# Ledger of designs, part 174: VH-VL binders against o60147

Target 1, 175 residues: o60147
Amino acid sequence: MLEKNKYLYIFRHIQTNQVLLSQGNVLKKTALFQLPYPLQKPVAPNGMRPAKLRKDHWVPLLKVEFPNESMFQSVFMQLLNYRKYRSVQPLTSDLLKLPIPVRRRKIMRQEVPNTIADLADILNKEKFPENSVRLQLSDKSDSEYADWPPSVQIDSEEIKLSRGFREKTTVDEAR
Key: E = the ipSAE of ESMFold2; O = the ipSAE of OpenDDE; V2 = 0.75 times the mean of E and O plus 0.25 times the DockQ between their complexes.

## First folded at step 9 (VH-VL)

Design ia18 (framework fv_lerdelimumab)
Fold by ESMFold2-Fast, scan of step 9:
Order: sequence, then C-alpha cells, then structure tokens
Structure ia18 (fold): chain C 175 residues (1-175), chain A 120 residues (1-120), chain B 109 residues (1-109)
Amino acid sequence: as target 1 above (175 residues)
Amino acid sequence: EVQLVESGGGVVQPGRSLRLSCAASGFTFSSYGMHWVRQAPGKGLEWVAVISESGSNKYYADSVKGRFTISRDNSKNTLYLQMDSLRAEDTAVYYCAREPWKSSGFFDYWGQGTLVTVSS
Amino acid sequence: SSELTQDPAVSVALGQTVRITCQGDSLRDYYASWYQQKPGQAPVLVIYGENNRPSGIPDRFSGSSSGNTASLTITGAQAEDEADYYCNSRDSSGNHLVVFGGGTKLTVL
C-alpha cells in the first residue's frame, strides 16, 4: 500500500505568478477554485482567476515531502488558511493609489514570495523533527524568501520546469 | 494521531450547572481554534461556541449566549464548556471539534461526544 | 432552524451513483464541507473546501458546487456508505459562525 497525501505540489502561473496548491503532481480543473472565487468579494485582493485551466501555463514552484499524513494535513490546511486570510484583507493605501490593472498585477506577483514565507512560518511554528520535511524547488533562490527551521531539508537538485513534477515520456513530448 | 476526548456529561435538573471538558492529544493544541457542536437525540448538528487559539476571542450561538462560557487551558491541552442555567432544550450529545484553520468554518477532527440530559 | 437545506432521505442501489445536495445563500460565498455519521458515532469529515478528501476517505467520494448549491457524489456506492450526511458552511454575518444542513439519511439498497 503506497502512503497517501504526504506530498504537497505547488504550481505557479508562468505569466501572472499566481499560485495553486495540489495534492497530486498534475493540476485538476477544480484547482482554479483556489483563486479569489468562491469568496466572491466585490474586489478580490489576489486578482482575477483565469477563465479556464491551461496546464501548459502552470509550472512547478516547489514540492514538499512530509514524513506522514498527519504532518501533511496540518501544514496543508494551515497554508490554505494563510492564503484565504490574505485574500480577504483590505487593500493598503499604497495599492489603492494604483490603477486597477496595475494593482492586480502587483498583488499577483507577490503570491510566490508570500506562499514561500507562509510555508516557512508554519513549519517554524510546528517544531517537527530535524530534517523530517524535504523541500525541492524549481529555483533554489526562492528559498531566500524565508528563514527555514531545522526540520527542513532542502534538496540540492532543482525541479526541471520542462518536465513538471515527473519525467517526460514520448507521449508527453508529443502533446 | 489526533484525538479529542469529551467528559463531564450527565443528568442534571433545569436551572443547574454542568462543566464539560475535552482532552486533546496528538497535535499542537495551542495552534488551533476549537469548537463545541451539539446534537439533540434523533436531531441534526447545531453549532454552540468557538474559542480562538490563544483564548482571546470567543463567540456563541444565540441560544446559549449569557449562559455558556467556553474556555481553554493550553498548558493542559484541554477545552472547557461551562453550562449555566440549563434548559430541557440543552439536552444533547456535546462534541468538541477542531477547526483546521482560522475561520475555515469546518471541522477536521471530532471527539466521541458526551451526553448531557436536562430533566426534572 | 438550519440555514442550509438538505432533503431528509435518499436511496441508492449497491454499485450505483448517488448525489446529495445542499442549498443556501452562504454557499455563494463559501465552500461546503461534508460529514458522514453512522448511528452512535461522531461525524467524520469526508469532503472539505468543495472537493478535497481527507486521508483515508475513499476516492468514490467527490464534491462540487455552483451558485447557492453544493453536492456530494458517491460513485459506486458501497453498503458501508449507509449513513447520515451533513453539509456545513461558514456564515460570519448571521447568528452563528457556522451553519449545518438538516442532514440526509442515505439508504443503500
């Protein structure tokens, strides 16, 4: 029996820098509902959601491996909480000075550093065993957005953007 | 393994008081908001109260406001519900439940429940 | 009273697909979550945040939502799925912080 739900896959949009969380290595269409909808705020602080899921427009940001499902569930649920909390906050006066399209681009651009900072904050709070959480990034410099606790082990190998979270096959290359 | 165990239920006369406890284990109790949810015999689920991670914020269902007090002791990993001025309508199984994140509005773990019967 | 509406009972034949629905204004703003409750037992979370399964929940359980309506779908119902199912959602503007549906009793024939 394979262990279930101990991997968190995080994707970013290549043009907007918006972030999606996934429990699987391939995004499902339902992942779009992680964006400002369903809160249906008159003005969504995290910008507008895409009209449809274009899997070729989402690339790996990072992969997190937890030692068990309990730790995965704790961190995953807290990370979703941090993202929802940010989406309901009032806009700052500095952001309100910007035209709406510029404002939304600036908010979306911050999702990558915000997600990484949130993940690190949660892991620092939880006090997991040393080297028990494995982190693999597409760009290791993104790890500099936060200070990591002793529980985190950062993989020396980066995720290849062209391969996503899995190796390319002949079928994948034909698509 | 996350575990929540309620205790303190029993039979009590109308107008009296009762205190429920919920012992938590298997997670960092101080990092989670906690709720009480009740279920009258043969009826559906009814939300009762919530307490924030630190204990600073508390909210109650209108039916129990002014009569029930939720509290927690993070050093003992224990949640409490002090029930005063009990009424027949308070007869129910009382569950403690964990909210996975602030204002998520749902519960990832529930205790087994403790029965409170208010009868004359 | 419950602010979310569920039909009180539904039945499904073994191996067939059943859909349980939940309706209310709070679902326009917040996702529904679903709980399974068997007689004498505490509720168990089966779906949260529209269509996420906790560890240990079979993949035959799925969720969806549109407008003011949320649905729990069980594809290929099993005998052990016979239970009461409750939806819930958040309502911070009302009398309660959390609202529950009235529950649906599922009978597997």
Scores: ipSAE 0.000, ipTM 0.474, lowest interface PAE 16.6, mean pLDDT 79

Design ia19 (framework fv_lerdelimumab)
Fold by ESMFold2-Fast, scan of step 9:
Structure ia19 (fold): chain C 175 residues (1-175), chain A 120 residues (1-120), chain B 109 residues (1-109)
Amino acid sequence: as target 1 above (175 residues)
Amino acid sequence: EVQLVESGGGVVQPGRSLRLSCAASGFTFSSYGMHWVRQAPGKGLEWVAVISESGSNKYYADSVKGRFTISRDNSKNTLYLQMDSLRAEDTAVYYCAREPWKSSGFFDYWGQGTLVTVSS
Amino acid sequence: SSELTQDPAVSVALGQTVRITCQGDSLRSFYASWYQQKPGQAPVLVIYGENNRPSGIPDRFSGSSSGNTASLTITGAQAEDEADYYCNSRDSSGNHLVVFGGGTKLTVL
């Protein structure tokens, strides 16, 4: 049967190592709402620039192919919940002693390993059929951040993006 | 109480084989990734191998790749290291070590170590 | 072999503060953890995930990091702190999932 949205794309920011999840091979600007430390703040009434997504700053980290749309949606929603849970946990006293920019940098450094570990944890809980989930990684070594269940087949083939991904928008940063 | 107890070390001639064991107790062994780390006499720590929770994923240091095989038996709570084609430079105390969670990359518990001496 | 760089030895006077450093590119992406090893004994985890202490580790031990460098600080060194200290980190290399520093021998004078 024809399923439309059975692919999960995960992107990483080239400078900050922050991670974005996408329901398709085109990264939408609403994905920025996933970030606890947003790259761009909402437009201020004082006439600041409109919020934009700069797609050239994000590269594919991994792509997951699920057997069907319902399994895709279950995993995607659980990943968002894991990220939300992590963002509301109390920071350690050691992190709280650091200046905000240093603290944010240290937290952001962990997003790639955390996201990969979260994905593996969810897939271990769901108990999908053997070899039913196909995982493609831009860097094969990233698979080593987690133990994968028998349901996962790891593939090092190039992640192909739609033509629309190359359309550029900008993200303005405030210092 | 978490315990890791290693055994199987000894004196062996170059080119021979030896199998190390690590008996785990006090925790759910099948839920943890396990590593082997070695230390040559008077030298530093060197990572050797890792095995995932289920045993499906295994990785090795380049110095031992093709000669050593890591394995585990979750029903017996035991980790193994099969060492083939031993060389003088493999002489070391071998530790088994537990990784506390996925992607952590550090070890919260270590065994006491077992000495392997490769000499003629 | 060590892919993280540590000075081989450092000395501190009893009651004084000492800082042991670890340097490597993996530290830009991953936190360092630190182990204490006394002669004839297995390593003991003293700091993980940059600055977390396992139960039983004295509060005089602390960790920090910046860029490609991580540090272990012992504030008010005691005689029992005399030991070898090793840092470790995750490596993105497929051949080295975990890397250790070469170790630093701390002498408490």
Scores: ipSAE 0.000, ipTM 0.457, lowest interface PAE 19.0, mean pLDDT 78

Design ia2 (framework fv_lerdelimumab; at its last look DockQ between E and O 0.02; V2 from the best seeds 0.00; counts 0 for: pae E 16.1 > 2, placed apart)
Fold by ESMFold2-Fast, scan of step 9:
Structure ia2 (fold): chain C 175 residues (1-175), chain A 120 residues (1-120), chain B 109 residues (1-109)
Amino acid sequence: as target 1 above (175 residues)
Amino acid sequence: EVQLVESGGGVVQPGRSLRLSCAASGFTFSSYGMHWVRQAPGKGLEWVAVISDSGSNKDYADSVKGRFTISRDNSKNTLYLQMDSLRAEDTAVYYCAREPWKSSGFFDYWGQGTLVTVSS
Amino acid sequence: SSELTQDPAVSVALGQTVRITCQGDSLRSYYASWYQQKPGQAPVLVIYGENNRPSGIPDRFSGSSSGNTASLTITGAQAEDEADYYCNSRDSSGNHLVVFGGGTKLTVL
């Protein structure tokens, strides 16, 4: 029969709008290597351990459900490749005229719409079965950053979690 | 282990009614859309009806629309097909089938089927 | 009635490759899925969404599509592959409607 569904967990930074991709509902320190501009003390992208991950600074953006591991792996790897490609492309003349801190903020703020557009582009190029990919968003208006293929269903329920994809604890609710 | 077990088939005269049941086990029945598919002796598969996971949406093949009614009881993990005004051409093995996700258009598990024979 | 067309019969020698085809306008918009049915048994899903295999289905089964045609390929056919094969797809006109091909009887010689 069908294999268990696989999930891609996508997080955004509360201040910078930078995006991290995760195979699990909890971010790992190695996810910081996805970022072209570290949020904490400078870290070499290819040699040094990542800066400390502040999990409370990352909130859910989008959860993607795939019917099988093969589809998940293909899309996940392509998203990482899109991100790497964006980080090495030449900057436009307009961006080059900006001071480095201002330039970095503009680039970081675009990661949410860019990630959503990249996901849609991948799914439009790969012809997956109709209604086979389920999207659940924290803010459904973010789905408007792209046109979605027939393979995609957008869940009517928004993600209500404030601390990553972890469910609220009794302690959190009692406060 | 996913199981679907049909019952209620038999021999009936034209114009009469028959109700089929499909008992589901091994999965969360209330999370899946369910279908009925039939197969006349020596013939191919023919889609009959669908019901959404909540029971709110239903649809039928033109050949049975107005005569057959699909329903479900999620508390009993059971799917039903009420067949009214039966005709000779309704003679078939009736399968219940699970769709793996909403509007996927295909079936990952099937029951063994139950034979309905409409004859005098 | 089915809007998907399959040849009624096809034969393949043991260990050889066979391709079963399904044709219809709905296949321009939707992928085909494939079922194997042995005498006296319920259909078994072998390929869905063009070329995805359910757990437990041998890797000799694969699918492909081009234009209005979908194909099921069995590479290195085995005796136990002798069965009827049905394609299905969503009906081009409907949200919940499903259509089946007429079926192909595969004989393994």
Scores: ipSAE 0.000, ipTM 0.478, lowest interface PAE 17.1, mean pLDDT 80
Fold by OpenDDE, look of step 9:
Structure ia2 (fold): chain C 175 residues (1-175), chain A 120 residues (1-120), chain B 109 residues (1-109)
Amino acid sequence: as target 1 above (175 residues)
Amino acid sequence: EVQLVESGGGVVQPGRSLRLSCAASGFTFSSYGMHWVRQAPGKGLEWVAVISDSGSNKDYADSVKGRFTISRDNSKNTLYLQMDSLRAEDTAVYYCAREPWKSSGFFDYWGQGTLVTVSS
Amino acid sequence: SSELTQDPAVSVALGQTVRITCQGDSLRSYYASWYQQKPGQAPVLVIYGENNRPSGIPDRFSGSSSGNTASLTITGAQAEDEADYYCNSRDSSGNHLVVFGGGTKLTVL
C-alpha cells in the first residue's frame, strides 16, 4: 500500500483523449470530478464529464514513480491546479474559428499533450534528485511533448495495458 | 527555503537613473518568471514589469513603459530593474516577486522590498 | 489596462465571517489571487487559482468567483487577520500583464 502512494498514473479516454489522474493503477469513480462540468463557470463543453466511469474506456497513458509520497502529492496537486487554471482561460483565436463539434474534439485532444507538458514543467521547477523520478509511457512518443529535467528517468519499456484500466502484470498475462 | 532580497534603493532626483537588484535563492531561478511590483507610501500595490524564465519575453505597465527595463542573469540568480527618467510618482517600495505558474499572474513569494525616493 | 475594484474598507466582528470582493472584466477570463499585507511587511499570498491555499495559510481563508467578480472569505475572523487585502489577476488588455485591485483594509472589531 505504501508503494502505491508514490505512483502517479495518468489515464486517457480511448475515444476523447480526456485525461484523468490517479493514485495507483486503478481509477476510482471520484476521478471523474477532475473533468469539467457543463454547469461550471466558465461553462465547460457539454459532455465533458460522463455520468459514470466506464472502466473499459480508460487506459493508462503514463506512470510516474516518485521517491516518496510527499513528492507525489505535491506534483499531483500541482497538476490538478494547472488543469483547473487552464480550463478557465479564453480559447485561442484558432479554436474559435472552428465549428463547435470540431472545437470540442480539438480541446479534448489537447488534454494529453497539455498534461504531459504540465508534468514536465512542474518537475522542472521542483528540485528532485537526479534520476529520482521514473517515467514510463504507454507510447514512448508521448515523451516528446516536453523536455524533461535530469530528475526524470524515462523507462525504455512501455506500459503494458490490460482490461479494467490497470497495468498488466505477469499474473494478468497468465490469465 | 525560497528567498528574495531586493537592493539598490535610495534617494534620487527627478530625471536620474537607478538600478535595482533582486537576489534569489532556494529555488531554480531560471525556471520561474519574475515580476516587479511597487507600492507608493500609503498606497496600494502596482504591477510594474514581468520577465519570462529565459528572459526572452518582457512586458511593462503603461506607467513605466519606455523608462524602465527589466532583465535577469540566471547564472547569478539575479533579477534587475533599470529605472531611467525617474519621476516623483515613481517613489515607492519596490518588490520582486516569483510567478510559480507560467503566465498565471500570481506571486507565491515576495522580497522584503527596497525603497526608492524621487525628490528634488 | 484592465481595472480591478475593491471596497476600500470593511469591518468584521471577532469570530464572524467577512467577504472581500474584487470586480473587473479580467475576472471573467482569469482567476483572481489574494494577498494579505500587514503594516511594514511584504504581501503574503493567501489564495490563488480561485480557491487554493498555500501552505501555512489557515483554512478559514477561502476563495470564490462569479461572473466578473472574485471574493475572499474569512470564516471566523481572528484578530491577526486585520490587514490590507489585495486581489490581482492577469490583465485582459494584453499578454503577460498583471493588474492589482485597490486594496481593502479589514478591521477586526
Scores: ipSAE 0.015, ipTM 0.614, lowest interface PAE 6.4, mean pLDDT 87
Fold by ESMFold2, look of step 9:
Structure ia2 (fold): chain C 175 residues (1-175), chain A 120 residues (1-120), chain B 109 residues (1-109)
Amino acid sequence: as target 1 above (175 residues)
Amino acid sequence: EVQLVESGGGVVQPGRSLRLSCAASGFTFSSYGMHWVRQAPGKGLEWVAVISDSGSNKDYADSVKGRFTISRDNSKNTLYLQMDSLRAEDTAVYYCAREPWKSSGFFDYWGQGTLVTVSS
Amino acid sequence: SSELTQDPAVSVALGQTVRITCQGDSLRSYYASWYQQKPGQAPVLVIYGENNRPSGIPDRFSGSSSGNTASLTITGAQAEDEADYYCNSRDSSGNHLVVFGGGTKLTVL
């Protein structure tokens, strides 16, 4: 086989819940360029671009296996474009009423569900073959942020980094 | 300033139960994931269990699943380990340990430990 | 807890530099953290992430990683550095959240 499977890794920050996209399961320092340009001294974990990548602060959120490089590149670029589009949208009046630190935290908490929904929307539009895209999550309940096309097979095994630290009940959540 | 103090260790026969406590002070206990780590005499460190800051998520080493239960009472700043069906191989010093960030997988503060001896 | 391998013992002359290693598949994906344990005492975190020192840890302690190997380096070893050293990381096999190495006894000559 001439082409090798390609992987998209999505990380979340353990405190701020910001999201970074990566080709590898280890983040490169240049991934920080996906975060807002620092207007002031870097302030991690509160949503500004930190001066240094702290790899111990970023844990896997999900992993996507694509059949080839072309599919990966298409989805990766579209996902970055969705995030850029979202970043320039005007803030709601309810958000503008909040103190700036509270507002930033609320916006950052949306990054995980928004990114998952954006990924699913892209995959729904791409018309990939049935079960050609494998999705593995650190928390399988995060798949509930979106409706997935037939092309996506959700792996029954979780990525184990985040399994023990969710605030969830010990009984099955109502569907 | 940050302190973790384990208690409840002792000598117990195989098949019996023991409950360990870890009293926390000097930090906001409810904001931190907590772990139990044990060390058999003359041996290395072995991870035992974790509980999330809210107490809603728990995980265990395979060697103790079904026998040990981790819990916490955030109103009392106390972490617990209920150990049932104890075996000789459970003999160890048991440490409670604080995880500085959610899912970080390392421990910035440790208690001094409490000895559990499982023997006839 | 089966994934991290350390040499059982290492010696260093007083004032010399020593490197303690930790190997495992998990280290391809996650950084190691390092603990010092003196006889009869609890472990103390000395390095987390690639090379971060908690407050109160001397500058002579540093960390690095490459491939599946993490290293703890002590530059200018002191008598008080004689201890057991453990690495830990996350478990890539999915059995546990946390795994420890078997420990390395450092002797300062």
Scores: ipSAE 0.000, ipTM 0.484, lowest interface PAE 16.1, mean pLDDT 81
ESMFold2 (binder alone), look of step 9: mean pLDDT 92; pTM 0.941

Design ia20 (framework fv_lerdelimumab)
Fold by ESMFold2-Fast, scan of step 9:
Structure ia20 (fold): chain C 175 residues (1-175), chain A 120 residues (1-120), chain B 109 residues (1-109)
Amino acid sequence: as target 1 above (175 residues)
Amino acid sequence: EVQLVESGGGVVQPGRSLRLSCAASGFTFSSYGMHWVRQAPGKGLEWVAVISESGSNKYYADSVKGRFTISRDNSKNTLYLQMDSLRAEDTAVYYCAREPWKSAGFFDYWGQGTLVTVSS
Amino acid sequence: SSELTQDPAVSVALGQTVRITCQGDSLRSYYASWYQQKPGQAPVLVIYGENNRPSGIPDRFSGSSSGNTASLTITGAQAEDEADYYCNSRDSSGNHLVVFGGGTKLTVL
């Protein structure tokens, strides 16, 4: 049997524009390990990221549907590697001239455009079948951060922020 | 368990018509594009036609264009192939096949096939 | 127009490795998928999207591609692998058309 469809759920922080990747439609606090800048100043005594995930501060950015688990895993791992690569690159001289809080805000603001560009780059390098990858965005204008390959189809329906990544229910559809 | 069962094959004279059916079970039929693929006795596989999930889009091989019509009834989980103006060269086992996603270009499940023999 | 070319026959000794090759211009743009067909039976998908195996397909089956060529490899061939093998891909025109290779008859000695 062909593997079942797999989904990648991508969230953005409403204030900072930082991005978190998730295999499920609800964020787990372990996703905070993806962040280079902690949302809270205190670090746990053992040096770990803050344990508390404030779910009301994270909203859907986009949902990616893959036809099988293998394609999902490949793209997901590559996205994590792209993020790690970005985090270790030397800062430009322009950024180094900025005060640390301003510099950090500017870097965080770029995570949405960067994540979308990285996703598109990965999908352009992979030779996925036509229309095999479906994107659904909360704001369709975010798709303009990249040029998409023929393997990608963009859903005409945007994700409603009030519902997160929840499936439509009878109650939701009645309203 | 995904199952596709073809029926309607038989012996027909050239110029006559025949309608094939494919009964689907074990999956949400309306969510999948469906194809017909044929195989002449002792020969290889030849793609015949495709129909989209809703039935809105249809494409045919040049060899059957204008003579064959693919259709589906999602309420009955059934795929059809209407074959008109049959020729000896249409003699083949006809398989219905499921496409795992839109425009995938390959088939994850096949029926057992139904034999169509066009004889003069 | 596009065609996928396969050698009509190949043989392999029990337990040995065999490679079945498929060549065509469409393979520069689309991955090949592979089907196994035994006499009197419907084709069975064994590899799709270059090197993905459906559930239930033994790990001795693998796929690869380079340029306009795709290959199906059976590592440690078994008697039950004796069958016809077909490759397929999207048509080079970029339409919703599908093209099949001519098939390769595998004999396990």
Scores: ipSAE 0.000, ipTM 0.466, lowest interface PAE 19.0, mean pLDDT 80

Design ia21 (framework fv_lerdelimumab)
Fold by ESMFold2-Fast, scan of step 9:
Structure ia21 (fold): chain C 175 residues (1-175), chain A 120 residues (1-120), chain B 109 residues (1-109)
Amino acid sequence: as target 1 above (175 residues)
Amino acid sequence: EVQLVESGGGVVQPGRSLRLSCAASGFTFSSYGMHWVRQAPGKGLEWVAVISESGSNKYYADSVKGRFTISRDNSKNTLYLQMDSLRAEDTAVYYCAREPWKSSGLFDYWGQGTLVTVSS
Amino acid sequence: SSELTQDPAVSVALGQTVRITCQGDSLRSYYASWYQQKPGQAPVLVIYGENNRPSGIPDRFSGSSSGNTASLTITGAQAEDEADYYCNSRDSSGNHLVVFGGGTKLTVL
């Protein structure tokens, strides 16, 4: 059998701090469907506006190398479930008192800490061999958002992206 | 389909050198740590050496340190073991083995082995 | 020391359950993996990470661990299970070193 994918890339939006998960080193436009808040306002009164992926607006937050595709899929699905759980939780009374734009900005700022904490929680609950999961962080201080299990090895190497991701591109979507 | 094929074994006199090769196919060779494991006739498995994915890190069993050198060529999907100053106790079938996880120490695929006989 | 100890031989009657044990300090820190080796063949991974089976390994194979001991259990042994079984683990003296048990020869009667 050919192995397919054992890498998880997590990207951070440079302005909003929103997070996108990718099953590879190239961020696809379909990843925008993960976002609960649009990156730009509707221009037309009818609400029709093409979605755009600005790859230069997204930077790597972290990269995880798993032992195999099965373990990658397990962790990836659990991480998606954690994000879904957070999206349906009731807002606190303090957040409800804020105007919608301020509320959204505050919620978005927590996506990086929340995603890192969720990843660590999942890895702490999985029974992976020691040093079997390689974690690379763009900003090493982000590792402080969680306690990591013995299965995780934090590497000092830079996250290497494909040539296509490093090129500044805009991709239009049909609605 | 993952395949590992060793070659280069043979009969060699004590004190001489021999180089083993392991040709890998069916997977992204450059993404895996690789090991050499040997087995003397009628005896158990003995770990020999490991090389990291990029070739930057190498570690050896005490019994072969200073005599054996592990290396790899990721452009050719090939692992090597250079064996210098061979001794009678190095007589064994040498297996090439893939490590599925970085620093896991387990082997998910093995080659068929190549016999090295050190005799006068 | 980081040596792994196995009994050299064990026997089991066809259809019965057998347990092969592996003991060593490395097992307090690292998972044991188990390999089956038949005469003239390369070893085959049968259990890893305590109790995980690779694709194609029958469900009669299982693993367990406690403290410094790991066990391979074959429930309902078959004739084709007759082989040498080796445990291995990371060597506790170094993060990149590996150690094997001496092997257990399983005879199916």
Scores: ipSAE 0.000, ipTM 0.453, lowest interface PAE 19.1, mean pLDDT 78

Design ia22 (framework fv_lerdelimumab)
Fold by ESMFold2-Fast, scan of step 9:
Structure ia22 (fold): chain C 175 residues (1-175), chain A 120 residues (1-120), chain B 109 residues (1-109)
Amino acid sequence: as target 1 above (175 residues)
Amino acid sequence: EVQLVESGGGVVQPGRSLRLSCAASGFTFSSYGMHWVRQAPGKGLEWVAVISESGSNKYYADSVKGRFTISRDNSKNTLYLQMDSLRAEDTAVYYCAREPWKSSGYFDYWGQGTLVTVSS
Amino acid sequence: SSELTQDPAVSVALGQTVRITCQGDSLRSYYASWYQQKPGQAPVLVIYGENNRPSGIPDRFSGSSSGNTASLTITGAQAEDEADYYCNSRDSSGNHLVVFGGGTKLTVL
């Protein structure tokens, strides 16, 4: 009964602060192709397989509820384009002076504020109805990385840290 | 050599408008986010506004929201700050500053500044 | 709302080491950068990120951070280091994207 692709689930890596966007509440291995810096080297030399997904290393950052699938698709595709644009920009000489591991840590550390700022920019450009987009965060202070348009309603309840966005099943709770 | 040159400052009465310009040279202007930072006489630095590389993202300090508008013309390598409804507390030297990486939050080059005095 | 706090003044003897500190909640999430400003001049970036020097900045300048505190250290202070020093960081508050410390006036005795 729930409309497909009405929700955008955004995950944060516990150690690196890297961000993954998902159309579902469970991360798929293909989501790892969003990462400019892999968490693990490819398991196969051919590079045709994504890095191994450790689902327990990804926690909820925020969940966005759209009024319909069309609005979801528009925003989701724009966010992917913003991320792609950032990842292919030439690095400044100052960043190039940093050792590769330090440079990558610095860039990864900024993905959470960058993703939130990008989301807000997209929503400010779109003419969505007032309070039609609902945003629920794991840490409400993260909403302060951006100024939100009237179309956005920020949920007073935070997402509690757990197994991503997946509801506990009877089987999961028994283990 | 990277250069940022501000202009447009002067003495203006409260409630009036003034537009500042920042002429950039020595780098690919369209590849960098740009900021305005001000400093009241004898006081510290205060961040004012930011504009992204393409001009699509703009953010302002609460003290200037609704009164100031940041913009840029990449074809002219120029950054602007339109200041409306000026108040005495807006009196400051206004610097334009270059951000080396999107959302890095620091500035590798600054202009020399232009003084805005809001006085009756 | 997060602000960055600096002591307003500090003194150091010529050739000695001085540390200027910056405190704020944003420093738990972001690196501090440091600017030197001499009277009548624009600020000059001396340290960015935690401890990176732009070209032309002397080796005596270094940075460090721990928790909510960032520090600028000048090892073997010179007369020309006398200036105001400002820290800045990404803001953790929704009101601003960038925040500056109040500045520290360094006097070289």
Scores: ipSAE 0.000, ipTM 0.450, lowest interface PAE 19.3, mean pLDDT 79

